# Miniprotein binders against Protein ANTHESIS PROMOTING FACTOR 1 (APRF1): the designs that were tried, part 3

Target 1, 330 residues: Protein ANTHESIS PROMOTING FACTOR 1 (APRF1), of Arabidopsis thaliana (Mouse-ear cress) (q9lyk6)
Amino acid sequence: MSLTELDDGLVRRMAMGAVFSDFGGKIHSVGFHRTDDLLVTSSEDDSLRLFDIANAKQLKITYHKKHGTDRVCFTHHPSSLICSSRYNLESTGESLRYLSMYDNRILRYFKGHKDRVVSLCMSPINDSFMSGSLDRSVRLWDLRVNACQGILHLRGRPAVAYDQQGLVFAIAMEGGAVKLFDSRCYDKGPFDTFLVGGDTAEVNDIKFSNDGKSMLLTTTNNNIYVLDAYRGEKKCGFSLEPSQGTPIEATFTPDGKYVLSGSGDGTLHAWNIENPSEVARWENNIGVVSCLKWAPRRAMFVAASTVLTFWIPNDGESPAPADPPTDQQQ
Short names: E, the ipSAE of ESMFold2; O, the ipSAE of OpenDDE; V2, 0.75 times the mean of E and O plus 0.25 times the DockQ between their complexes.

## First folded at step 2 (miniprotein)

Design e10 (from fb2 with W17Y R21F F24L E35Y)
Fold by ESMFold2-Fast, scan of step 2:
Structure e10 (fold): chain B 330 residues (1-330), chain A 81 residues (1-81)
Amino acid sequence: as target 1 above (330 residues)
Amino acid sequence: SEKKITITIKVPPEKAYEVLFKILELAEKYGAEVYIYVEGDEVRIEITVRGSEEAIERFIEELEKLAKEEGVELEVERHEE
């Protein structure tokens, strides 16, 4: 939970604070710990980096030269991570690793995926997690067991997400379809299917709001959609500038009232989804933002390209955001 | 049988980046995992390598040479995998 209630004024005051520019390549993923003030990043330079978000400082760096790093998320313990591999997938089969940042040890390998993992999600209620791969499968895992617990085959690039209560998970499929599964009995198949109508592109990413009422979708044709998570009805949608092959990440605020997204022109946007309107637009100097997440318990978000930036409310010492454009078409 | 070894190098912060880049080049050659973190007033570089006894011995020899050239201390911990 956010420590400060969010309103349009606070969102407008968000401004770039701490900057970390010592990455050797693109940042592939970022993840907040749910309860501790920690952030992890994975990068093309094969590093996993751990940050203290309360003090805006780097705590640890680990380099994974044999496997590389790609997708990363925390387990329930703040000292342990799940990380996917970029290298040696055919020879080792070691597509995912469970590791401890406390003593820098690999606790378990998860073998099975034959191509890169592009989506990774930890269960919010137990030691299960899901991975979606370019090998056209979604695998279900348990941290306590090496063996894959379940496999779902699909067409196209998968994206996976648990809802915040862990009762439902969603899988994106080819043709703009999102299938919903009961976490308790997923082997019965999906209980519902949502179609993102009028969009011929694939779904790139899925996120549930913390209250479970909304689903946020980003697509490969530069649109974002907010759906009713129960009925699949479109609540609102926004078009972004083309990103020339860089995936755009969007995020909910913890209260579910706002959505933020990057755009292909390097801008960041914020929209109020309860009363749909663009609240803020920020110009930045870090290029196209490929990773964007709001902190679970703070008035803070991170935006990353090859540079990691922390954003906090402007108290008069930081640059103000640009005014949103006036609707000239009404 | 395949063996596993962990080596920890303690480095002053002002030398950490220079030593790290040289270690990363060596680690790539041997398929080693490298971890770097700050503890107190020193930087620790922890290296884990797996392989045959001969490969591990060659890795240790190259790392000892590097440590001597850079004036840093290393600790070797071995365990059979």
Scores: ipSAE 0.000, ipTM 0.346, lowest interface PAE 14.2, mean pLDDT 82

Design e11 (from fb2 with E35F R44L E46Y)
Fold by ESMFold2-Fast, scan of step 2:
Structure e11 (fold): chain B 330 residues (1-330), chain A 81 residues (1-81)
Amino acid sequence: as target 1 above (330 residues)
Amino acid sequence: SEKKITITIKVPPEKAWEVLRKIFELAEKYGAEVFIYVEGDEVLIYITVRGSEEAIERFIEELEKLAKEEGVELEVERHEE
């Protein structure tokens, strides 16, 4: 089920449109609102920025000197966000904030994490959310209450994701294990476990496809895997150039037919996962991409480094993307 | 002539993931689309398939068998195409 239907030709025609280069540092996180045409960014310059994606316009900037900004996502309301903190975590415990962008106020603090939050996911069906931290815990929260609703402990760097129907969530942990939990009775422990990668591969990020059939994993050894979300079987996998200090990021298209990823050489790649093949490759002039996400309801993606770029289908005026590699170049 | 049907399966949340595993296997076999909605204490699975009368009847029969085995409710709505 998707509002945007794509084919190889449309993916190949994606080209850089709007560019925002006035950030004072690297962009750490981007998030689209699920239903409204809005994007939020968090940056090393301690800013949260709100964008209108329909018109590619910056609507608002706020600066958060005391806490900094790190991971960010929208709640179900388009004027409110969840944002994690970069500063003063051990002293305050104020690791997460529920913010109103309408009146620039903090609605709630969520205390408990002792180290940086590296994964953040909003429930698609209610006011619950999850955070995964370098303190080796995943915490489950409710926007209505300060108290943590649940805690799961693990040994590795956590990555968390809800499936799009909110029936289950997945947690990546040490040893390349991805564990699936029933979202309503997670306290019973995981009901399934998938194993991914070798003994040195750690999962950096997990995403479910919108149709719920696929799971997208990025690893610390610069590989991308697409798994069957129900059986854990590998559908396809891709290797990318190593990045010095910036993890690779990957995204599904809304129809679940394509995966896009950054690479350590600054190149962007697109693959068709139904008929596994690289369909597009783009050189960019912004360096290694720290954030890459496709819009839920548009033929549009954003790619960010210290510069935020919006990509839309080429109307024929801009140069075509780089030719996809031939079989002999693989 | 091609026919179109929509099948609705109502599942309690504790059975939803296991039922969905089996539904997606059948959907792939028959080229069906699956839509999932969560409403309070109920999971509604909408399945839409197009095909010949023979293929559609076999698909309905397999889903009815699955619904009976899992103890869940199933409703079929038939459309002319």
Scores: ipSAE 0.013, ipTM 0.504, lowest interface PAE 8.2, mean pLDDT 84

Design e12 (from fb2 with E35Y Y37W R44V E46T; at its last look DockQ between E and O 0.01; V2 from the best seeds 0.00; counts 0 for: pae E 17.5 > 1.5, pTM E .787 < .8, off the site)
Fold by OpenDDE base, look of step 3:
Structure e12 (fold): chain B 330 residues (1-330), chain A 81 residues (1-81)
Amino acid sequence: as target 1 above (330 residues)
Amino acid sequence: SEKKITITIKVPPEKAWEVLRKIFELAEKYGAEVYIWVEGDEVVITITVRGSEEAIERFIEELEKLAKEEGVELEVERHEE
């Protein structure tokens, strides 16, 4: 199905098509490859898992016991990932790793962060990437170079995102401030600064719509805001049930017409942002969804907690039964 | 019997943003869902509350009090499901 076919009816027909329950804990991060039908997950069991989303199949699992796994994203290469570390940050400074899933090797370490990386994004157009850390810094990197390319010091918890054109990146920080930078001349400082009034909560996540016209902010209080990316004005917002200790994730559809989010009550929601209405609500039996992303080129989204679920349009077929937990015979 | 009521409030943007936090806090207290939209020169706030009739009435009363304290005129549209 072409992305052009997303309407309220299609969104309402989304249903769970596949379930993966063999995770040894909470899924911390999910990421799609931009062009290939691949998904990567990072989980509490210190594993990275690669999935074929076209066939709903796990392709590979790798364990990273020394550093653990936290935030993960694809690079432009379908077998190469950036992964943040959970362990040994203070002693090693090895907070970020560029790794090959094909060879199961670390290609490069990126040192500099002094605390946990909480935001990670790849440039859509080049080998640059950004990380935000609890050390109150944003660092700009190039996959080709071990040295940090730029450092921005800020207040509060950072969230970073590129637009899909790779021309602008945004940094959200304490107080609801969103700073916009020209990716080519970020050293000159932000060209614009928006203040998201009305919410004092820290920003958990920021995303751009594919057209670059809208930003999606999620706060730690489970408030969601859609902003005009040029003016910084609030277009719409949603308040969801609180989730103690588990940040929710919200996502745009690829067409930018819908927002989906988890809630503290374990439900999933979809809203039409052009015509302000809740389009769909799903009871989800997997608990609070901490990871939620729409696939870049498919009528598909994933929702993850301790379980990974693939959602596709229900064409009247019953959802495929969850693969039975592989009994690890002890 | 649990009732579901949707309340729509229209507020000027300048005032809306000042009271939003309080609205969210109030909504959280009652387990209400809040949706916010910018429509032209107005902010439309939709609050969906579920509960007993008494609980909903208390919520509305607190909301009206909040609006008065903040100097916001609430155009309240109630939709009962």
Scores: ipSAE 0.000, ipTM 0.158, lowest interface PAE 13.1, mean pLDDT 86
Fold by ESMFold2, look of step 3:
Structure e12 (fold): chain B 330 residues (1-330), chain A 81 residues (1-81)
Amino acid sequence: as target 1 above (330 residues)
Amino acid sequence: SEKKITITIKVPPEKAWEVLRKIFELAEKYGAEVYIWVEGDEVVITITVRGSEEAIERFIEELEKLAKEEGVELEVERHEE
């Protein structure tokens, strides 16, 4: 079977496999590389850690004591990262770092944010990225230059996301509003605005399905919404138990047919969104899961708290990894 | 001018936490970067520090003292900025 054809049975059979328990604090952020079998984590222990997800092995760990680590994502290069800072923002202004894990070098600092970065997203098609900060701004950047390329001022906690084709990006703001921008023409303002009906809480995270037809939103009042990305119509919604002070993360499966999430009570949940129903519920021993992502090209997901866990189907049967995106030569 | 060194330490797994705890304390003091991995039966710790020649020599002295106390060997590689 292919990862575009996952089914309820495979989702129900997901079980904890590998466990990594030597973090010196909570894991703040996890991110997969889009094509290589790599995962990166950031943690309260000020580490960035690189993992081989095919073999479930920790490859490298670095500690960043001056700035700490908060949000992290890969660039397109498998050893290059963007990482946000926890410490020394006021004194240095060095809110974001472009890093090489290959030779432990800081390639560039991106200055501008006055408060903690809470949302970070790399463009899937070029060297642009976005950051959202508690300073109530979203900034657009290019890896090749130090200067901020654009700034959007807003109220509330920002959340940012590119669609998987890189043609559209979304920014969530106060009041449950999500604004959509053309990546090539963002200076003209948003081309659409969606509201999450019946919910006025801030959106704390946005994800697009791989085909770009659906958006997955999580809110600060512990709701999950799946919207049609074209029209903003709600396809389904789920409520979770509250968590204290940390956002609950939800994730699509690669085929867009399922959503997984943590909950404030420490459980993990999976829902079929094409025929809306809960297909799985797991209890676990790692507490409230704050980081949860399904791998782009494998039948696996990661769930993290102070412990990082890899989940795979319990019987050794898994769909083949999805093909990586192809280069365009036309 | 600013200098860079890289130090590699290999320890058996049963000593790894004790050695790492002390290395983290030194790394914080000197702004050093630490990474680790496992090769076979060993834990490999690599430490990179940048600074003045005096700061680097002091860091090496403290790390050599730690290595003597823990019975481990250091491999030091010097780089110039």
Scores: ipSAE 0.000, ipTM 0.173, lowest interface PAE 17.5, mean pLDDT 82
Fold by ESMFold2-Fast, scan of step 2:
Structure e12 (fold): chain B 330 residues (1-330), chain A 81 residues (1-81)
Amino acid sequence: as target 1 above (330 residues)
Amino acid sequence: SEKKITITIKVPPEKAWEVLRKIFELAEKYGAEVYIWVEGDEVVITITVRGSEEAIERFIEELEKLAKEEGVELEVERHEE
């Protein structure tokens, strides 16, 4: 799998293409499959929806009325998903489900969390996954067994991510703290702790770049930060408009050169992180974006609110206006 | 004891949401867990029913009545899991 090579011009030409507006409420989570051209969404109408991203076509919907749908991701197999529960956690304890979109059935239920899962990630190398919950725990699971394989108790709202090799995982939490764990011996505690200077807000989300060199943090007070994944040094950071209760989601481009983020005023922003500058800004009519992800293998991203939008390069559109002319001679 | 049964029903799209709503109401009445799958031009409904054998059989009986009431082309198949 080759990384998508991007430049400022291509990023500026990204434009809204296909739109799906038949959702019965807000979209809570979106996830791309790592190798297949597939996207899954979870939404307030208790549905999981599967999309073919090559043709921007909806392939299948499933409804989970008893427990709802919240966080979702693919397993390694393109026909199977992990989904978290929104309702009835207190009565059933069924916090997560493993399901097959091909077989149209739930394969396994995972019990343990006492409150909603707010972060979910699949191991890139095996059948393990992690969930972070408002119950102040991170749980480690194996798709092959019902029982929780490990539990970490932490302060605040945990956000979890595996690095691209699955050898390290990160747990981000209140105060801008990020703790790094060795996946093989996490019982010994974190081997490192990074702090994002000056920000005491809770971390909403954490992502590793595909090359493993950078770490992307979003916070509940509308800041995003890019850290060096080895040293924890801040590479760059940006502040956005307040979102009135909708968390900011940001995404790396597959080559790790750009970060995109929503904003509380409904705009979308793109920054070059190698030469830190805003390279693109898009106004849209879909409201505040709750989900934002760039496709692993395409010049494509999705942005979701109560509608799902696919964005691809518009070859007929000029880039955003250049900065005002300078006195510098060429 | 608890038993899991998968039932597949195909419903024309124009009647799909009304039938689905009634199935959810019926599932709630008997404590059944229902997962609905929609693909292409047909709605394929997969239903997992949990409870005593009496409760499961009652649910299936009511589902058969619903199919007759709707007067749609429904194919009902039962599978043991």
Scores: ipSAE 0.533, ipTM 0.772, lowest interface PAE 1.2, mean pLDDT 82
ESMFold2 (binder alone), look of step 3: mean pLDDT 79; pTM 0.731

Design e13 (from fb2 with E33Y E35T Y37E E46L)
Fold by ESMFold2-Fast, scan of step 2:
Structure e13 (fold): chain B 330 residues (1-330), chain A 81 residues (1-81)
Amino acid sequence: as target 1 above (330 residues)
Amino acid sequence: SEKKITITIKVPPEKAWEVLRKIFELAEKYGAYVTIEVEGDEVRILITVRGSEEAIERFIEELEKLAKEEGVELEVERHEE
């Protein structure tokens, strides 16, 4: 069994452990490697940081002063990343970079986007990836080739996601529409369209559950929805407290039974989606959480603002949380 | 054509922040990537720069001056196009 099975009791026992507070600004994105015990972060301080999640230790910091850092994800290899750029986009066009952390090299530049990349996803089955940009395009790439493999023009803020089998990808369009494409013949256009009812805000983020059965949507007006990934029917939905200027990320647990999200009041929430109910709520000392992901193979999640925190089950041996914990130093 | 170099600077921990602060000024000027690795009693600062032959030579000269002023050693590795 490769997935962690959860119950309400384990979810309720999750508690803040390791804290890293030496970031020079907001954390833009976090990503777990699928199989290795590694996490990467990108931040406003232009850093990419690599963490060992088994030991809760920072392994490496790399500063990217020419391009900056924005969206980041692992490739299939645990020593390589795809990272988007914040600076010099119009002059260089170097919007995305394929990086090796093993020897600290840029392996390839992907040129074309004229504005910030706001969504980035790696194919689960091959060396393809997608990027969505404020330049109103989604681009399809292959790690082996510099040239863009495909481009889709759209209106509004794009969000892109592959399903876990790599057979389908989803793109958020203006007006709360999500269009689904066959990965092998996307040039024929979408084969289906899901509409988010009762919400005129744009979709901020799309995630598929690991079993491929559910789709998690976050919106710019502080709602989250869980849809049936095949039919587009709403399974459940939750309203969050408004966040002033801070985007909210939501995440599935690996078994697909729970959804976690931050809220504009600084709380973290966990819901059981099979029996839709809030099972846990945590107050924290780090402010509004903009990055939130559950680890693929551990009872662990990370929550980030300008501070990165690791959460693991508490069996009652630890004292109650005080003021925000001091940074964990190597 | 663009050239690429990687430079490694080894510093004692008590001087690491002072040296790093000055390296950030050069990194911004030359578009460099700076990696910090901590191993026991040693801090390694790895700097990767791309540019024209002239820009790279000037960057190396500024780092050599910095290393002399701070009393630290640097290693330069050059990469083919």
Scores: ipSAE 0.000, ipTM 0.445, lowest interface PAE 10.7, mean pLDDT 82

Design e15 (from fb2 with E28Y A32V E33T)
Fold by ESMFold2-Fast, scan of step 2:
Structure e15 (fold): chain B 330 residues (1-330), chain A 81 residues (1-81)
Amino acid sequence: as target 1 above (330 residues)
Amino acid sequence: SEKKITITIKVPPEKAWEVLRKIFELAYKYGVTVEIYVEGDEVRIEITVRGSEEAIERFIEELEKLAKEEGVELEVERHEE
């Protein structure tokens, strides 16, 4: 594993660079390729877009008018994707597609989900993946076969996550409970049930840090929590401004030392989780962020609304000034 | 001759996710489809297995070995359908 080492100074220097504003609607999801410098986006305009993150360049656009686009992630191959459907789910049953961006082909349809997919993750070690749906099931798939390999029925909104080693996965269960077990620490038992404000909060998403030490939860009550992955104890938590219609997105930095989150007021926040404190706050002009992901192998993150923005460290180079303060080379 | 069999596994909470991971790996290896119901408080895993008779029997044999290795209780209800 190659991790990018970060410190508070580098995080504070992150600044908006490249901006793509030609989307025909809200961006639903973004995903980085694990090893290649590529990003994929899905949007309300039914497009899947492929970006070169090294050069901040759009490489491809494909339109999926029959099925739409919703959740998306890369397979292990940089030109192939798994994408969930927004339209015609009841009539076709084609809830998920395995597709090639190289030649614009749909390689396989995965049938079974009866409602929208809200959680999608690719195994880091093989050609399997998991999907969680509003039909209250989680399905395990193999890219090589049409048939579902496994199905788990749960109450509530399912959320699934693989750890980075692919040896363990976590599932959010009914009543806001998250079950995470260390397979090698049998005497410890599971996580404690997590209750917020006397009510059980619904979990929107679960993520493991790359070092396996922490688990990140985002909830419907505008809170994010970082738990110790082995003890199940709360390490820290952050309360964010309420958002109307857009769930809060949060992401780990690759070294696992920081968490970034959107907020209902459009600000972005960065928190040091080893020494719990807010280290950076960015006001931006793109509105409430629907997608927020840190790149796995770079000092870079993306924040998206109806606009996709790339953020990189500002080395102190000022943008070309509108009014030059002094003539130095003229 | 595709068959359907229901299997119930009772696992301590601390072993539940490791057992689930291994069940999915075995299902993939032997080409059977499994449907799993999990009760949050009691970690009772109910598995419905579908496949050819030969594939299901090999899956069950390996699942019984897994249960013994993990020290968990396995109950197999065979209702040929």
Scores: ipSAE 0.000, ipTM 0.295, lowest interface PAE 15.8, mean pLDDT 76

Design e16 (from fb2 with F24L E28L E33T E35Y Y37W)
Fold by ESMFold2-Fast, scan of step 2:
Structure e16 (fold): chain B 330 residues (1-330), chain A 81 residues (1-81)
Amino acid sequence: as target 1 above (330 residues)
Amino acid sequence: SEKKITITIKVPPEKAWEVLRKILELALKYGATVYIWVEGDEVRIEITVRGSEEAIERFIEELEKLAKEEGVELEVERHEE
């Protein structure tokens, strides 16, 4: 199946199609596999859960009571994950684990971080990955080797992302600075630095659009920025309702034309990036959404709080979505 | 012992959104999974819940009360695991 480009009509027709409410706490992280129809979740109940997104069904659940679960992503293989730890970080140093879901084994521990990992990303082209921690370091790793391959010390909360071709990675710094590195010669330092401008809040997350043209930033003060990924020029920005204690995640659609985000009032929003305008907003009964990702190869997104929800277009197969708020109709 | 049941509700499309909203509120209390799709001229809502015998009975009672209020019928299937 080749991905069809989205339009405003399709985005507006997105509606809840499946709900999983058997989590024992907040969902901390969700990740889609790049090529297979799979999703993984990590939550406060110390579970990792694997889902078949084609059939909206839970395939597997594992509990990790010694380490807990925090940030999670797939490796290139659909049966293996990288997961960060919540417990016993300073005593064990076992901040990151390479896991096999087939036989429930820990294949490797990556030691070094002294505080929680808050950003985690897998290289799209090789077995390298990056982690950013509240210990004020970003570490570069290789799945084949226990030893850290590189380390960068920074001020503030780190956020890391690879571009979709794996040629560039970005690291957020304090003061709204984002530094760009060539992944093949990162030891030479960054080749560019972008400033988000007047916002001095820390960057919570960085994402590249699939076409590599745009960079999506979320901040700790509930702002979203979309930058030109080559020049660092701000394309647009949006402010969200404050949500104390719950981080907000935003996502690109696979074609890079839309951005979706939760808000502190529990509403989900969608904006067209080409001509920046809000095209849709949805109420949900699940509270403030802390995890939000659009599927790489489907007209589907997931939104999570303490509940995991799958959203698909309502083209006659689902109940009609609720009418948008009156002030949006104008 | 943990038990599992699946409950199916079929509703006309004009009622589907309100019934779904109320079902989602109950699902949050009981840790239930909800699937929604159109089947023929009706919307099918399928609810699966796991738990103790007491919890499942309370869930069925609340869902039957909601179904009576909304004028829809439930189909209950018990699964063995």
Scores: ipSAE 0.007, ipTM 0.490, lowest interface PAE 9.4, mean pLDDT 82

Design e17 (from fb2 with W17F R21L F24E Y37T E39Y)
Fold by ESMFold2-Fast, scan of step 2:
Structure e17 (fold): chain B 330 residues (1-330), chain A 81 residues (1-81)
Amino acid sequence: as target 1 above (330 residues)
Amino acid sequence: SEKKITITIKVPPEKAFEVLLKIEELAEKYGAEVEITVYGDEVRIEITVRGSEEAIERFIEELEKLAKEEGVELEVERHEE
């Protein structure tokens, strides 16, 4: 993997470019393929959409009437996805599907979760993945077999993340606790526990920085925390405006030096975490941003509501757009 | 004796919504699964149905009638399970 070096000036120059507004509902999950060539989205209109990043074009759209779409991520192959289900969960038990996008085949069903999957992550080093569900379990899977490889029961809303080496994974727990597990011997229990937040803190999402040194947490009480991933000490924290029923995502830049987040007022924020300061703030008319991801190897991020937007550095000679474009761009 | 077939319908993007709604009504009646794939300027609707030879033939006849009424191309692939 090659990283993109960023500075405050480049972050401040990020501006809305390509816009895709033809979704029939809210976008609730986005994921980049690790090669930075492709992006996938899932939305309330039951679609999975595949985008070519370099050309800013929609390559493919599939509609999933029987199962719906919810959480989505790429496997190691750019042609295959893992997607969680919204519908018929009790009757089928088919909570997760391994899909081929090029021949539109369901390669495997993963049965076991009794409620919606709210967190999904792929191992960076092998064909394993984890899912966290409102059924108060985290399940460990292998793409090659139908059977669940492991299950962890917990209290509260699970959020899961692999570190970039795939040797450690983190699970967020009730009360702002984050437990760290060795991927090879997780059955021995966690080897460390970090605490963050107060009595009302419940972690919505968790991410490791690419260098493995920082951990990013978003909470249901509209706070963001950046922790030292080794010691669990809080490096910095930010409070956001409350969102009306929309969970807020935050993302690291690839170099781990910046964090971006949406806010309940529809604003996007960027903070430098090495020299703690808010370096950029963008007002926009796309509503509250529910999906926010910085591309793995580019000076580019995507922000989504019912509209998908691609953000790239401004050329410096043109003023930043006053209003987001409403039409698809090539 | 139960058979599986896959049927593909090519639709111009501007007609995709209307054609899909009518296909979904037929699919519900026959217990078929419907998926849409869009590649650039081409929309493909893939339909999978299982059943007796007679039920499958009736379903194909209904789809052929719908395709003719909407002016869209219909391709039928038959697969034994």
Scores: ipSAE 0.000, ipTM 0.200, lowest interface PAE 18.8, mean pLDDT 80

